# Miniprotein binders against q96jn8r1131to1294, part 14

Target 1, 164 residues: q96jn8r1131to1294
Amino acid sequence: TLEFLENHGKNILLSNGNRTATRVASYNQGIVVINQPLVPQLLVQVRIDFLNRQWTSSLVLGVITCAPERLNFPASACALKRAAWLLRGRGVFHNGLKICEKFGPNLDTCPEGTILGLRLDSSGGLHLHVNGVDQGVAVPDVPQPCHALVDLYGQCEQVTIVNP

## First folded at step 12 (miniprotein)

Design kn2
Fold by ESMFold2, fold request of step 13:
Structure kn2 (fold): chain B 164 residues (1-164), chain A 96 residues (1-96)
Amino acid sequence: as target 1 above (164 residues)
Amino acid sequence: DEKERKIEEIIYRAFERSDEGELEEALELIVEAIRLAVENKDEDLLVWAIYIIANIAQELGDPELLEKVLELAEEAYELTKDPEIKWLIEYLEKDK
């Protein structure tokens, strides 16, 4: 069963059998990782449960290609120095380099109830799903193994893993 | 150590300033961070700093700066053999 990994940002509280992550303080320190690597037949989905609109930016979604169990997470996913492929706003980033300016919806404007999904295709391409609709390839040929990551940043205070 | 922490803070600050649209200040910060990472022989921080200056150069849209960043990345690859830098070189070359 998919769960959030016990190693997570310091402001995260896990609940609901480790399938729900809540940021309980501040605007950052909210990185969580799914406890299994992505494989082509696995669709990882999270629902945005709670947003606090006093913040401007919202969650970051993506993958890391290094082992997450003992990684020292930075305060924000944008400070991951290597092995990171992130969707933020409408941009796609690798280690802080913007590799695509406009992909999918603007994550900063997704409302509560939005279901966001990540999966690999047979070529190793990373796909974003939004409310069940495949948005296409965000990142071609991601190294494997890779691990789905959510940063409950800014507006985003709670997400829950949901079934496809 | 203390030097690594300081260099890391400068790199992240450069990223923040770039993200806020303050590209000239971001460039000044990241150039300093690169100099410090080289002096301290911090290969991991150097690799990350090169990603950040590549992003700043890309946002500035300055072909001469992008050429210098590619040269820097090539030199860093010779030094580190880090596959992250190899990926970056290939990315920047495809942009042509």
Scores: ipSAE 0.846, ipTM 0.932, lowest interface PAE 0.5, mean pLDDT 93
Fold by OpenDDE base, look of step 12:
Structure kn2 (fold): chain B 164 residues (1-164), chain A 96 residues (1-96)
Amino acid sequence: as target 1 above (164 residues)
Amino acid sequence: DEKERKIEEIIYRAFERSDEGELEEALELIVEAIRLAVENKDEDLLVWAIYIIANIAQELGDPELLEKVLELAEEAYELTKDPEIKWLIEYLEKDK
């Protein structure tokens, strides 16, 4: 069963059998990691449940290639100093380096109800899915094992893991 | 460690400024962070700082700076043998 790990950002409250993450304070400290590592053909999806329009930025999606159970989470995914591959806005980032300027839809403008998915293909490419539509390879040759990461940042105050 | 925390904060600030388009200020900050990381022999923060300066150089579109970053990365790799530095070297070489 896919769940968020108990090791999470300080402002996160888990519920619904650890399948729902809610940021209950401020605009940051909202990183969560999904328990099972990504393996080829496994589609991991989260639904944006609630947005707070007070802020401009929204959630960050991606993967980490370090052990998530012992990770000391920074206030935002952007402050992950290593082992991070992130989708933010329309950009793809690796350890703070923008490796793609424009990819897929702008995550900062995805409305409530949007279902975002991550999947590894057989070649190690990380795919983004939006409402069930494969947007293509965001990151080629992702090191494995890796875990899906969601940063409930800015507008994004709640997400829920959903099955395909 | 207070020094480590200070360096981390500078690196993050450099990233923030670069993300906001203030690339010259970001460059000044990250160069200082690199110097401090080297002085304190902090390999992890050095790796992170190299990624950030690579991003700044890329945003500036400065080929000479990118070449200097590549040289820095190569030196760092000889010291640390960090696979993420190796990845960066390969990325920068392909992006030429």
Scores: ipSAE 0.881, ipTM 0.948, lowest interface PAE 0.4, mean pLDDT 95
Fold by OpenDDE base, fold request of step 13:
Structure kn2 (fold): chain B 164 residues (1-164), chain A 96 residues (1-96)
Amino acid sequence: as target 1 above (164 residues)
Amino acid sequence: DEKERKIEEIIYRAFERSDEGELEEALELIVEAIRLAVENKDEDLLVWAIYIIANIAQELGDPELLEKVLELAEEAYELTKDPEIKWLIEYLEKDK
């Protein structure tokens, strides 16, 4: 069963069998990691449940290749100093280095109800899915094992893991 | 420790400033962070800082700086043998 790990950002409250993450304070400290590592052909999806339009930026989506159970999460995914592959806005980042300028839809403008998915293909490429539509390879040859990460940042105050 | 926290803060600040388009300030910050990381013999922070300066150099579009970053990365790889740095080296070589 897919669920968020108990090791999460300080402002996160888990509910619904740890399938729902809610940021209950401030605009940051909202990182969550899905328990099962991504394996080829496994589609992991989260739904944006609630947005607070007070902020400009929204959630960050990606993967980490370090052990999530013992990770000390920073206030923002952008402060992950290693083993991080992140989709932010329309950009793709690796450890703070922008490796793609424009990829897929702008995550900062995805409305509530949007379902975002991550999937590894047989070649190790990380795919982004938006509302069931494969947006293509965001990161080729992602190291494995890796875990899906969601940073409930800024606008994004709640997400829920949903089945395909 | 306190030194580590300070360096981390500087690195992240450098990233933030670069993300906001303040590239010159970001560069100054990250260079200082690199020096401090080396001084403190903090390999993890050094690796991260090198990624950040690579990003700054990329945003600046400065090929000379990118070359210097590559050299720094190569030196860091010899020191740390960190696969993250190896990845960066390969990336920078492909991107030039």
Scores: ipSAE 0.882, ipTM 0.950, lowest interface PAE 0.4, mean pLDDT 95
Fold by ESMFold2, look of step 12:
Structure kn2 (fold): chain B 164 residues (1-164), chain A 96 residues (1-96)
Amino acid sequence: as target 1 above (164 residues)
Amino acid sequence: DEKERKIEEIIYRAFERSDEGELEEALELIVEAIRLAVENKDEDLLVWAIYIIANIAQELGDPELLEKVLELAEEAYELTKDPEIKWLIEYLEKDK
């Protein structure tokens, strides 16, 4: 059963059996992590439920490769100093280094209702899915174990895990 | 640690300025942050700062700076043995 971890950003309220995360204040402090590491054949999907278009930037997706249960999350995923592989806007980043300029959609323009998915392939490649469509390999060989992360940043005020 | 928090703030500001396209200002900030991280013996912040200066150097497209960043990363790896620096060295060697 996929849920968001109880350890999350300070502005997050979990609901719906910890499958829905809402940012209830400000524009940041909205990091959430899925409660199980990624393994082959596990597709972690979230639906964008609510956006506030008054902000310019939106959610960040990615993985962390360290244990998330007791991690002190920064205000924004971009301030993760290590063990982070993030999709932000149009880019892919590792610990603040842009490793791909353009991959998949621009996350800042994804509308409400968009379903975004993360999975590992058999080689450890991290794939992004958008509304069920595999966008290919964002990161070719992610260290394992890794954990799916969403930062409800800026525009993004609520996401819900889509479970089987 | 107040020194650690200030170094962290400078690194993040360098990232922000880089993200905004102000690469020369970002470079000045991150060089200062590296100096402070070394003085404070903060290995974790040093590793992160090296990632940020690598990003700035990459965006500037300056091969001399990229070579200096690679040298710095190699020295930091000898000091820390941090696998994050090893990954960065390999990345920079391919990206040359």
Scores: ipSAE 0.815, ipTM 0.924, lowest interface PAE 0.6, mean pLDDT 92
Fold by ESMFold2, fold request of step 13:
Structure kn2 (fold): chain B 164 residues (1-164), chain A 96 residues (1-96)
Amino acid sequence: as target 1 above (164 residues)
Amino acid sequence: DEKERKIEEIIYRAFERSDEGELEEALELIVEAIRLAVENKDEDLLVWAIYIIANIAQELGDPELLEKVLELAEEAYELTKDPEIKWLIEYLEKDK
């Protein structure tokens, strides 16, 4: 069963059989990871349930390529020092290096109800899906195994894992 | 380690300043962080700091700085053999 991992940011409360993550304080400490690595036939999807528009930035979505079970998460995904491939705003980042200026929609403007998906293709390319529509390859040849990550940052206060 | 946490904070602040478009301030911060990481023999923070200075150099569009960053990355790779630095070297060479 696809669930959020028990090891998560300290401001996260898991509910709904660990399929819903809520940030219950502040604007950060909201990193969650899916409990299974991505494989080519697996589409991981989360729905944005609640946004607080008082903040200007919103969720970060991506993968980490290190084992998440005992990882010490930083306050935000942008402070992940290694093994991180992140979609943030309109950009794609690897360990703080912007490797693509514009990819897909601006995540900071996605409304409540948006369903965001991640999957690997057979070549290890990381694809973003938005409301069921494949946006193409965000990151070619991601090291494997990799694990889907959501940072409930700023505006984003709740996401729920949904079936494809 | 208090030194390690301070270095990490400087690197993150350099990233934030770069993200805000304050590239010269970001560069000053990250150069300081690199020196401190080398002095403290913190290979993991050195690798991350090199990623951040690579980003700053890329945003500045400064070819001489990019060459220096590549040289630094090559020296760090010989020291650490860290695959994250190997990836970065390949990335920077592709975008020359």
Scores: ipSAE 0.835, ipTM 0.929, lowest interface PAE 0.6, mean pLDDT 92
Fold by OpenDDE base, fold request of step 13:
Structure kn2 (fold): chain B 164 residues (1-164), chain A 96 residues (1-96)
Amino acid sequence: as target 1 above (164 residues)
Amino acid sequence: DEKERKIEEIIYRAFERSDEGELEEALELIVEAIRLAVENKDEDLLVWAIYIIANIAQELGDPELLEKVLELAEEAYELTKDPEIKWLIEYLEKDK
């Protein structure tokens, strides 16, 4: 069963069998990691449940290739100093380096109810899915094992893991 | 570690400023962070700082600076043998 790990950002409250993450304070400290590593043909999806429009930025989605159980989470995913592959806005970042300028929809403007998915293909490419539609390869060759990461940042105050 | 925290904050600030388009300020910040990381012999923060300066150089579109970043990355790899740096070197060479 897919669920968020107990090791999470300081402002996160888990519920619904650890399938729902809620940021209960401030605009940051909202990183969560899904327990099972991504493997080919596994589609991991989260639904944006609630947005607070007073902020401009929204959630960050991606993967980490380090052990998530012992990770000391920074205030935001953008401050992950290694082993991070992140989708923010329309950009794709690796350890703070923008490796793709324009990819998929702008995550900062996705409305409540949007379902975001991550999937590895047989060649190690990381795909983004939006409401069930494959947006293509965000990262062409992701080191394995890796775990899906969601940063409930700014607008994004709650997400829930959903089945395909 | 107070020094580590300070360096981390500078690196992240450099990223923020670059993200806001203030590339010259970002460059100044990240160069200072690199200096401090080297002085403190903090290999992990050095690796991160090299990624950030690579991003700044890329945003500036400065091929000479990118070449200097590549040289810095090569030197850092000789020191650390960090696979993250190896990845960066390969990335920078492909994007030439």
Scores: ipSAE 0.880, ipTM 0.950, lowest interface PAE 0.4, mean pLDDT 95

Design kn3
Fold by ESMFold2, look of step 12:
Structure kn3 (fold): chain B 164 residues (1-164), chain A 96 residues (1-96)
Amino acid sequence: as target 1 above (164 residues)
Amino acid sequence: DERERRIEEIIYRAFELSDEGELEEALELIVEAIRLAVENKDEDLLVWAIYIIANIAQELGDPELLEKVLELAEEAYELTKDPEIRWLIEYLERDR
């Protein structure tokens, strides 16, 4: 029953029972949010379905710790001014401050078919999974409730929620 | 608000320049954005701009600039009581 929220970036078209998000224009305005907050033992996974190599950068993955249902999303996740914890390229960012230089894979080079997952551990740490493999704690002790976010940025034109 | 949108655009441009490694140009822009946010009494943009100058200072590895950023953050915290500034202060002090 995981779906993308109806409140999303302007260039997103939802399909497949709101489990697939497609960016249908430009390179940005592609923020989507999962319809349930993360809770212990919930693994949220998305598959990269479609990439356009015209662009250099690719998707951003992370969480927001404010209520997403009526939030006015900026053009890109990197312009979230508060309450944002983002994985971008190889870095981890909080509100535009790089708090980790290199964590996990470079998201800009993940190919089509890659399955990216987010979950909380028992201590409230945010974990990234890549193709089923836990990459460790990206963000220790994330404030709760928090909501999984994907920005279909640049190369990334389509993602689908998949079951763990 | 057109003024608020303009300040926001300058902050984001400074972030982009910082991300591209143009740290000196990014610093010049973010200092301008901070002055404008203060003049405009925009607390939310001030808080965000402080995050961005903190990132720039961290990338430059300039301890004198980091001290000035910390002082600015402490002043902004007393003005706003924004928990995002408290988090930043704690982060910057932890790195020292």
Scores: ipSAE 0.828, ipTM 0.926, lowest interface PAE 0.6, mean pLDDT 92
Fold by OpenDDE base, look of step 12:
Structure kn3 (fold): chain B 164 residues (1-164), chain A 96 residues (1-96)
Amino acid sequence: as target 1 above (164 residues)
Amino acid sequence: DERERRIEEIIYRAFELSDEGELEEALELIVEAIRLAVENKDEDLLVWAIYIIANIAQELGDPELLEKVLELAEEAYELTKDPEIRWLIEYLERDR
């Protein structure tokens, strides 16, 4: 069963069998990691449940290639200093380096109810899915094992893991 | 370690500035962070700082700076043998 790990950002409250993450304070400290590593053909999806429109930025989605159980989470995913591949806005980032300027929809403008998915293909490419539609390869040749990461940042205050 | 924390904060600030488009100020900060990381022999922070300066150089569109970043990355790789530095080198070479 896909769940968020108990090791998470300090402003996160887990519920619904650890399938729902809610940021209950401030605008940051909202990183969560999904327990099972991504493997080829596994589609991991989260639904944006609640947005607080007082902020401009929204969630960051991506993967980490380090052990998540022992990770000391920074205040935001953007401060992950290594082993990070992130989708933010329309950009793709690796350890703070923008490796793609425009990819898929703008995550900062995804409305409540949007279902975002991550999937590895057989060649190790990381795909983004939006409401079930494959947006293509965001990151080619992602190191494995890797874990899906969601940063409930800014507007995004709650997400839930959903089945495909 | 207080020094380590300080360096981390500088690197993060450089990233924030670059994200805001303040590239020249970001560059000044990240260069200082690199210097400090080398002095403290902090390989993890050095790796991160090199990624950030690469991003700044890329945003500036400065080919000479990008070449210097590549050289820095090569030197860092010889020292650390970090696979993420190797990835960066390959990335920078592809975009030449």
Scores: ipSAE 0.877, ipTM 0.946, lowest interface PAE 0.4, mean pLDDT 95
Fold by ESMFold2, fold request of step 13:
Structure kn3 (fold): chain B 164 residues (1-164), chain A 96 residues (1-96)
Amino acid sequence: as target 1 above (164 residues)
Amino acid sequence: DERERRIEEIIYRAFELSDEGELEEALELIVEAIRLAVENKDEDLLVWAIYIIANIAQELGDPELLEKVLELAEEAYELTKDPEIRWLIEYLERDR
């Protein structure tokens, strides 16, 4: 079953059988990773449970292509120096380089209840799903194995893994 | 290593400045970080710094700077053989 890994950001509390992650302090230190690598048949979905609109930016999601179980996570996903492919706002980033400026909806404006999904296609393309709707290929050929990551950043204070 | 931590902090600050649209200040910081990473022989931070200066150069839309970043990446690849820098070189060359 899909769960968040016990190795996570310092401000995260896991609950609900490790299927719910809550950021319990500050605006950062909120990185969580799904406990299985992505494969083409796997759709990883999280629901945004709680947002604090006091902050301007919201969650980041994406994948890392290195083993996550013993990584020392930085305070924010944007500080991942290698092996990271991230969706932030409307942008797509690799290791801090913006490789696409306009992809999908603006993640900073997604409301509570939004279900966000990540999936690999048969060519290794990374797809974003929003409320069940495929937004297309964010990254055309992601190295495998890769692991789904969510950074409960800024506005985003809680997400829950949701099955189809 | 405290010098390594300083270099890392400078790189991330340059990223933050570029994200805020302060591209000239970001460029000044990342150039300093690159010099320090070379001096300190920190290959991993050098590779990351090259990613960040590539991003800054892209946002500036400065083709001369992008060409210099590509030259720097090529030199760094010969030194490090890091597959992350090889990916970056291929990325930068796709638009030439």
Scores: ipSAE 0.849, ipTM 0.934, lowest interface PAE 0.5, mean pLDDT 92
Fold by OpenDDE base, fold request of step 13:
Parts: sequence; structure tokens; C-alpha cells
Structure kn3 (fold): chain B 164 residues (1-164), chain A 96 residues (1-96)
Amino acid sequence: as target 1 above (164 residues)
Amino acid sequence: DERERRIEEIIYRAFELSDEGELEEALELIVEAIRLAVENKDEDLLVWAIYIIANIAQELGDPELLEKVLELAEEAYELTKDPEIRWLIEYLERDR
């Protein structure tokens, strides 16, 4: 069963069997990690449940390649100092380095109800899915094992893990 | 460790500044963070700082600075043997 780990940002409240994450305070401290590591052919998806448009930035989506149960989460995914591969806006970042300027849709403008997915292909490429549509390889040769990460940041106040 | 926390905050602030387009100020700040990380012998923070300065150099579009960052990364790799630094070196060599 896919669910968010109990080790999460301090402003997160888990519900619905740990399949729903809600940021209940401030604009940050909202990192959550999905329990099962990504493996080839597994599509992990989250639905954006609620957005607060008072902020410009929205959720960050990506993977971490360190042990999630031991990680001391920073206030935002952007402050992850290592083992982080993140999609923010239209950019792809590795440990704070922008490795792709324009990729896929702008995550900051995805509306409520959008379903975002991550999948590893047989060559180790990390794919982004948007509403079931493969957007292509965001990161080639992602180290394994890796875990899907969602940072409920800014606009994004609630997400739920959904089945494909 | 207050010293470590301070360095982390500086590095993150440098990233934020670069993200906001304040690249010159970001560069100044990250250089200081690198010095502090070296002084404190904090290899993890050094690695992170090198990623951030690489990002700043990339945003500045300064090829000379990028070359200096590559040299710094190579020196750091010799010191730490950190696979994250190895990845960065390979990236910089491919995308420069």
C-alpha cells in the first residue's frame, strides 16, 4: 500500500490512512515522502486537492535517494542539500543546481484536481506524468533506490495519493 | 552545532538570492559559505555549496567562473570522494 511516511515536515497532518497530506500552518515545512521506493513500471501518483492562490509558488515534486525515515527535513525541498532531484515550476533541480530550464507543464500553475505522477523507465529515467499523460524524461539515470517526494509549498495545501 | 547551522543558512540564502535574480549578491554569499565550510571541515556543506555556486555561475552565464567551479569541484572530490561531486564534475564537463 502506498502511503506517506510518518517522518514528514512539521506542518503536515496526515489523514485517510496516510494517503492524504495537508499543510495546516504557514507556507512551508510541508515535505512528505511516499513509503515505497520507485521501481521500474510503478507509477506513483498524487492529486492536488487544495490550492491557496495567495502564493506564487506551488508544490515541488521529485525524488530523494537517501533513507527517508532518517531524514531531517528542511523547511522546503529547495533546501535539501543532497540526494535530491526536484521538479519546481518548469525547472529540474539537483541539489540546488538547475539542470533543466524548461520541462513539462509549469507546476506552479497546475489547478486543483491535477494528477501528477512519477515513474522510472527501464533505463532509469524518471518520467513525469500529468493527468495520465507521459511528459517525458525529467531526469535520466536516477540513482536507485529512490523515493517520491512532495513538498506542499506555497499554494499547495493538500495532496492525496491516488491509484493509476 | 550553531556554526554548522549558520553555514547552512548562508548557503540556502545564497540559493534564494540566485533564484530571485540577485546573482552578484548570491555569489558573494556563497563564496563566504565555501570558505566557512572548508574552515569548519564540513564536507557535506562544502558539497552543497559547490552545487549552489555552480548554479550561480550557470545563471550568470560566466564561462570563466564555471571553469573555476569545475576546478573547485575536482579539488573537493579529491578531498571527499563524494559521489555527488563526481556527478557534478561530469555534468559540468558535459554542459559547459
Scores: ipSAE 0.875, ipTM 0.948, lowest interface PAE 0.4, mean pLDDT 95
Fold by ESMFold2, fold request of step 13:
Structure kn3 (fold): chain B 164 residues (1-164), chain A 96 residues (1-96)
Amino acid sequence: as target 1 above (164 residues)
Amino acid sequence: DERERRIEEIIYRAFELSDEGELEEALELIVEAIRLAVENKDEDLLVWAIYIIANIAQELGDPELLEKVLELAEEAYELTKDPEIRWLIEYLERDR
């Protein structure tokens, strides 16, 4: 069963059988990772449960291609120095380099209730789903194994893993 | 290592400035971080710093700077053999 991994950002509290992650302090230290790598038939989905519009930026969604169980997470996903492929705002980033300027919706404006999904296609392409709608290939050839991550950054204070 | 921590902080600050659109300030800072990473022989921070200057150069739209970044990345690859640098070189060459 899909759960958030026990190794997570310092400000995260896991609940609901480790299927819900809540950021309980500050605006950062909110990285969570799904406990199984992505495989082509696996759609990982999270629902945005709670937003605090005090902040301008919101969650980051993506994958890491290194083993997450013992990784020391930085304060934000944007400070991951290697092995990171991130969707942030409207952009797609690899290790801080913007590789696509506009992909999918602006994550900073997604409302509560939005269901965001990640899956690999058979060619290793990383797809974003928004409320069940495939947004296309964000990253065309992600090294495998890779692990889905969410950074409950800024506005985003709670997400829950949901079934596809 | 105090020097490694300092270099890392400079790189992250350059990223933040770039993200805020302060590209010239970001460039000045990342050039300093690269010099320090080379001086300190910190290959991992050098690789990350090269990613950040590549992003800054791309945002500036400066083809001369992008070419210099590519040359730097090629030299860093020969030094480190880091596959993250190999990926970056291929990415920067995608439009040539």
Scores: ipSAE 0.830, ipTM 0.929, lowest interface PAE 0.5, mean pLDDT 92
Fold by OpenDDE base, fold request of step 13:
Structure kn3 (fold): chain B 164 residues (1-164), chain A 96 residues (1-96)
Amino acid sequence: as target 1 above (164 residues)
Amino acid sequence: DERERRIEEIIYRAFELSDEGELEEALELIVEAIRLAVENKDEDLLVWAIYIIANIAQELGDPELLEKVLELAEEAYELTKDPEIRWLIEYLERDR
């Protein structure tokens, strides 16, 4: 069963069998990691439940290739020093380096109810899914094992893991 | 570690400035962060800073700066043998 790990950002409260993450304070400190590592043929999806429009930026979605259980999470995913592959806005970032300028929809403008998915293909490519539609390869070759990461940042105040 | 935290803050600020399009100011800060990381012998922060300066150089579209970043990355790899740096070197060589 897919769940968020108990090791999470300081402003996160987990509920619904650890399948729902809610940021209950401020605009940051909202990183969560899904317990099971991504493997080929596994689609991991989260639904945006609630947005607060007072901020412009929204959630960051991606993967980490380090062990998540003991990770000391920074205030935002953008401050992850290493082992991070992130989708932010329309950009794809690796450890702060933009490796793709425009990819998929702008995550900052996704409405409530949007379902975002991550999937590894047989070649190690990381795919983004939006409402069930494969947007293509965001990262061509992701080191394995890796774990899906969601940063409930800015607008995004709640997400829930959903089954495909 | 206070020194480590200071360097981390500078690196992150450089990233933010870069993200906002303030590339010259970002470059100034990240160069300082690199200097501090080297002086503090902090390999992890050095690696991160190299990624950030690579991003700044890329956004500036400055091929000479990109070449300098590549050289810096090569030196850092010789020192750390960090696979993250190896990845960066390969990326920079492929995309230039």
Scores: ipSAE 0.875, ipTM 0.948, lowest interface PAE 0.4, mean pLDDT 95

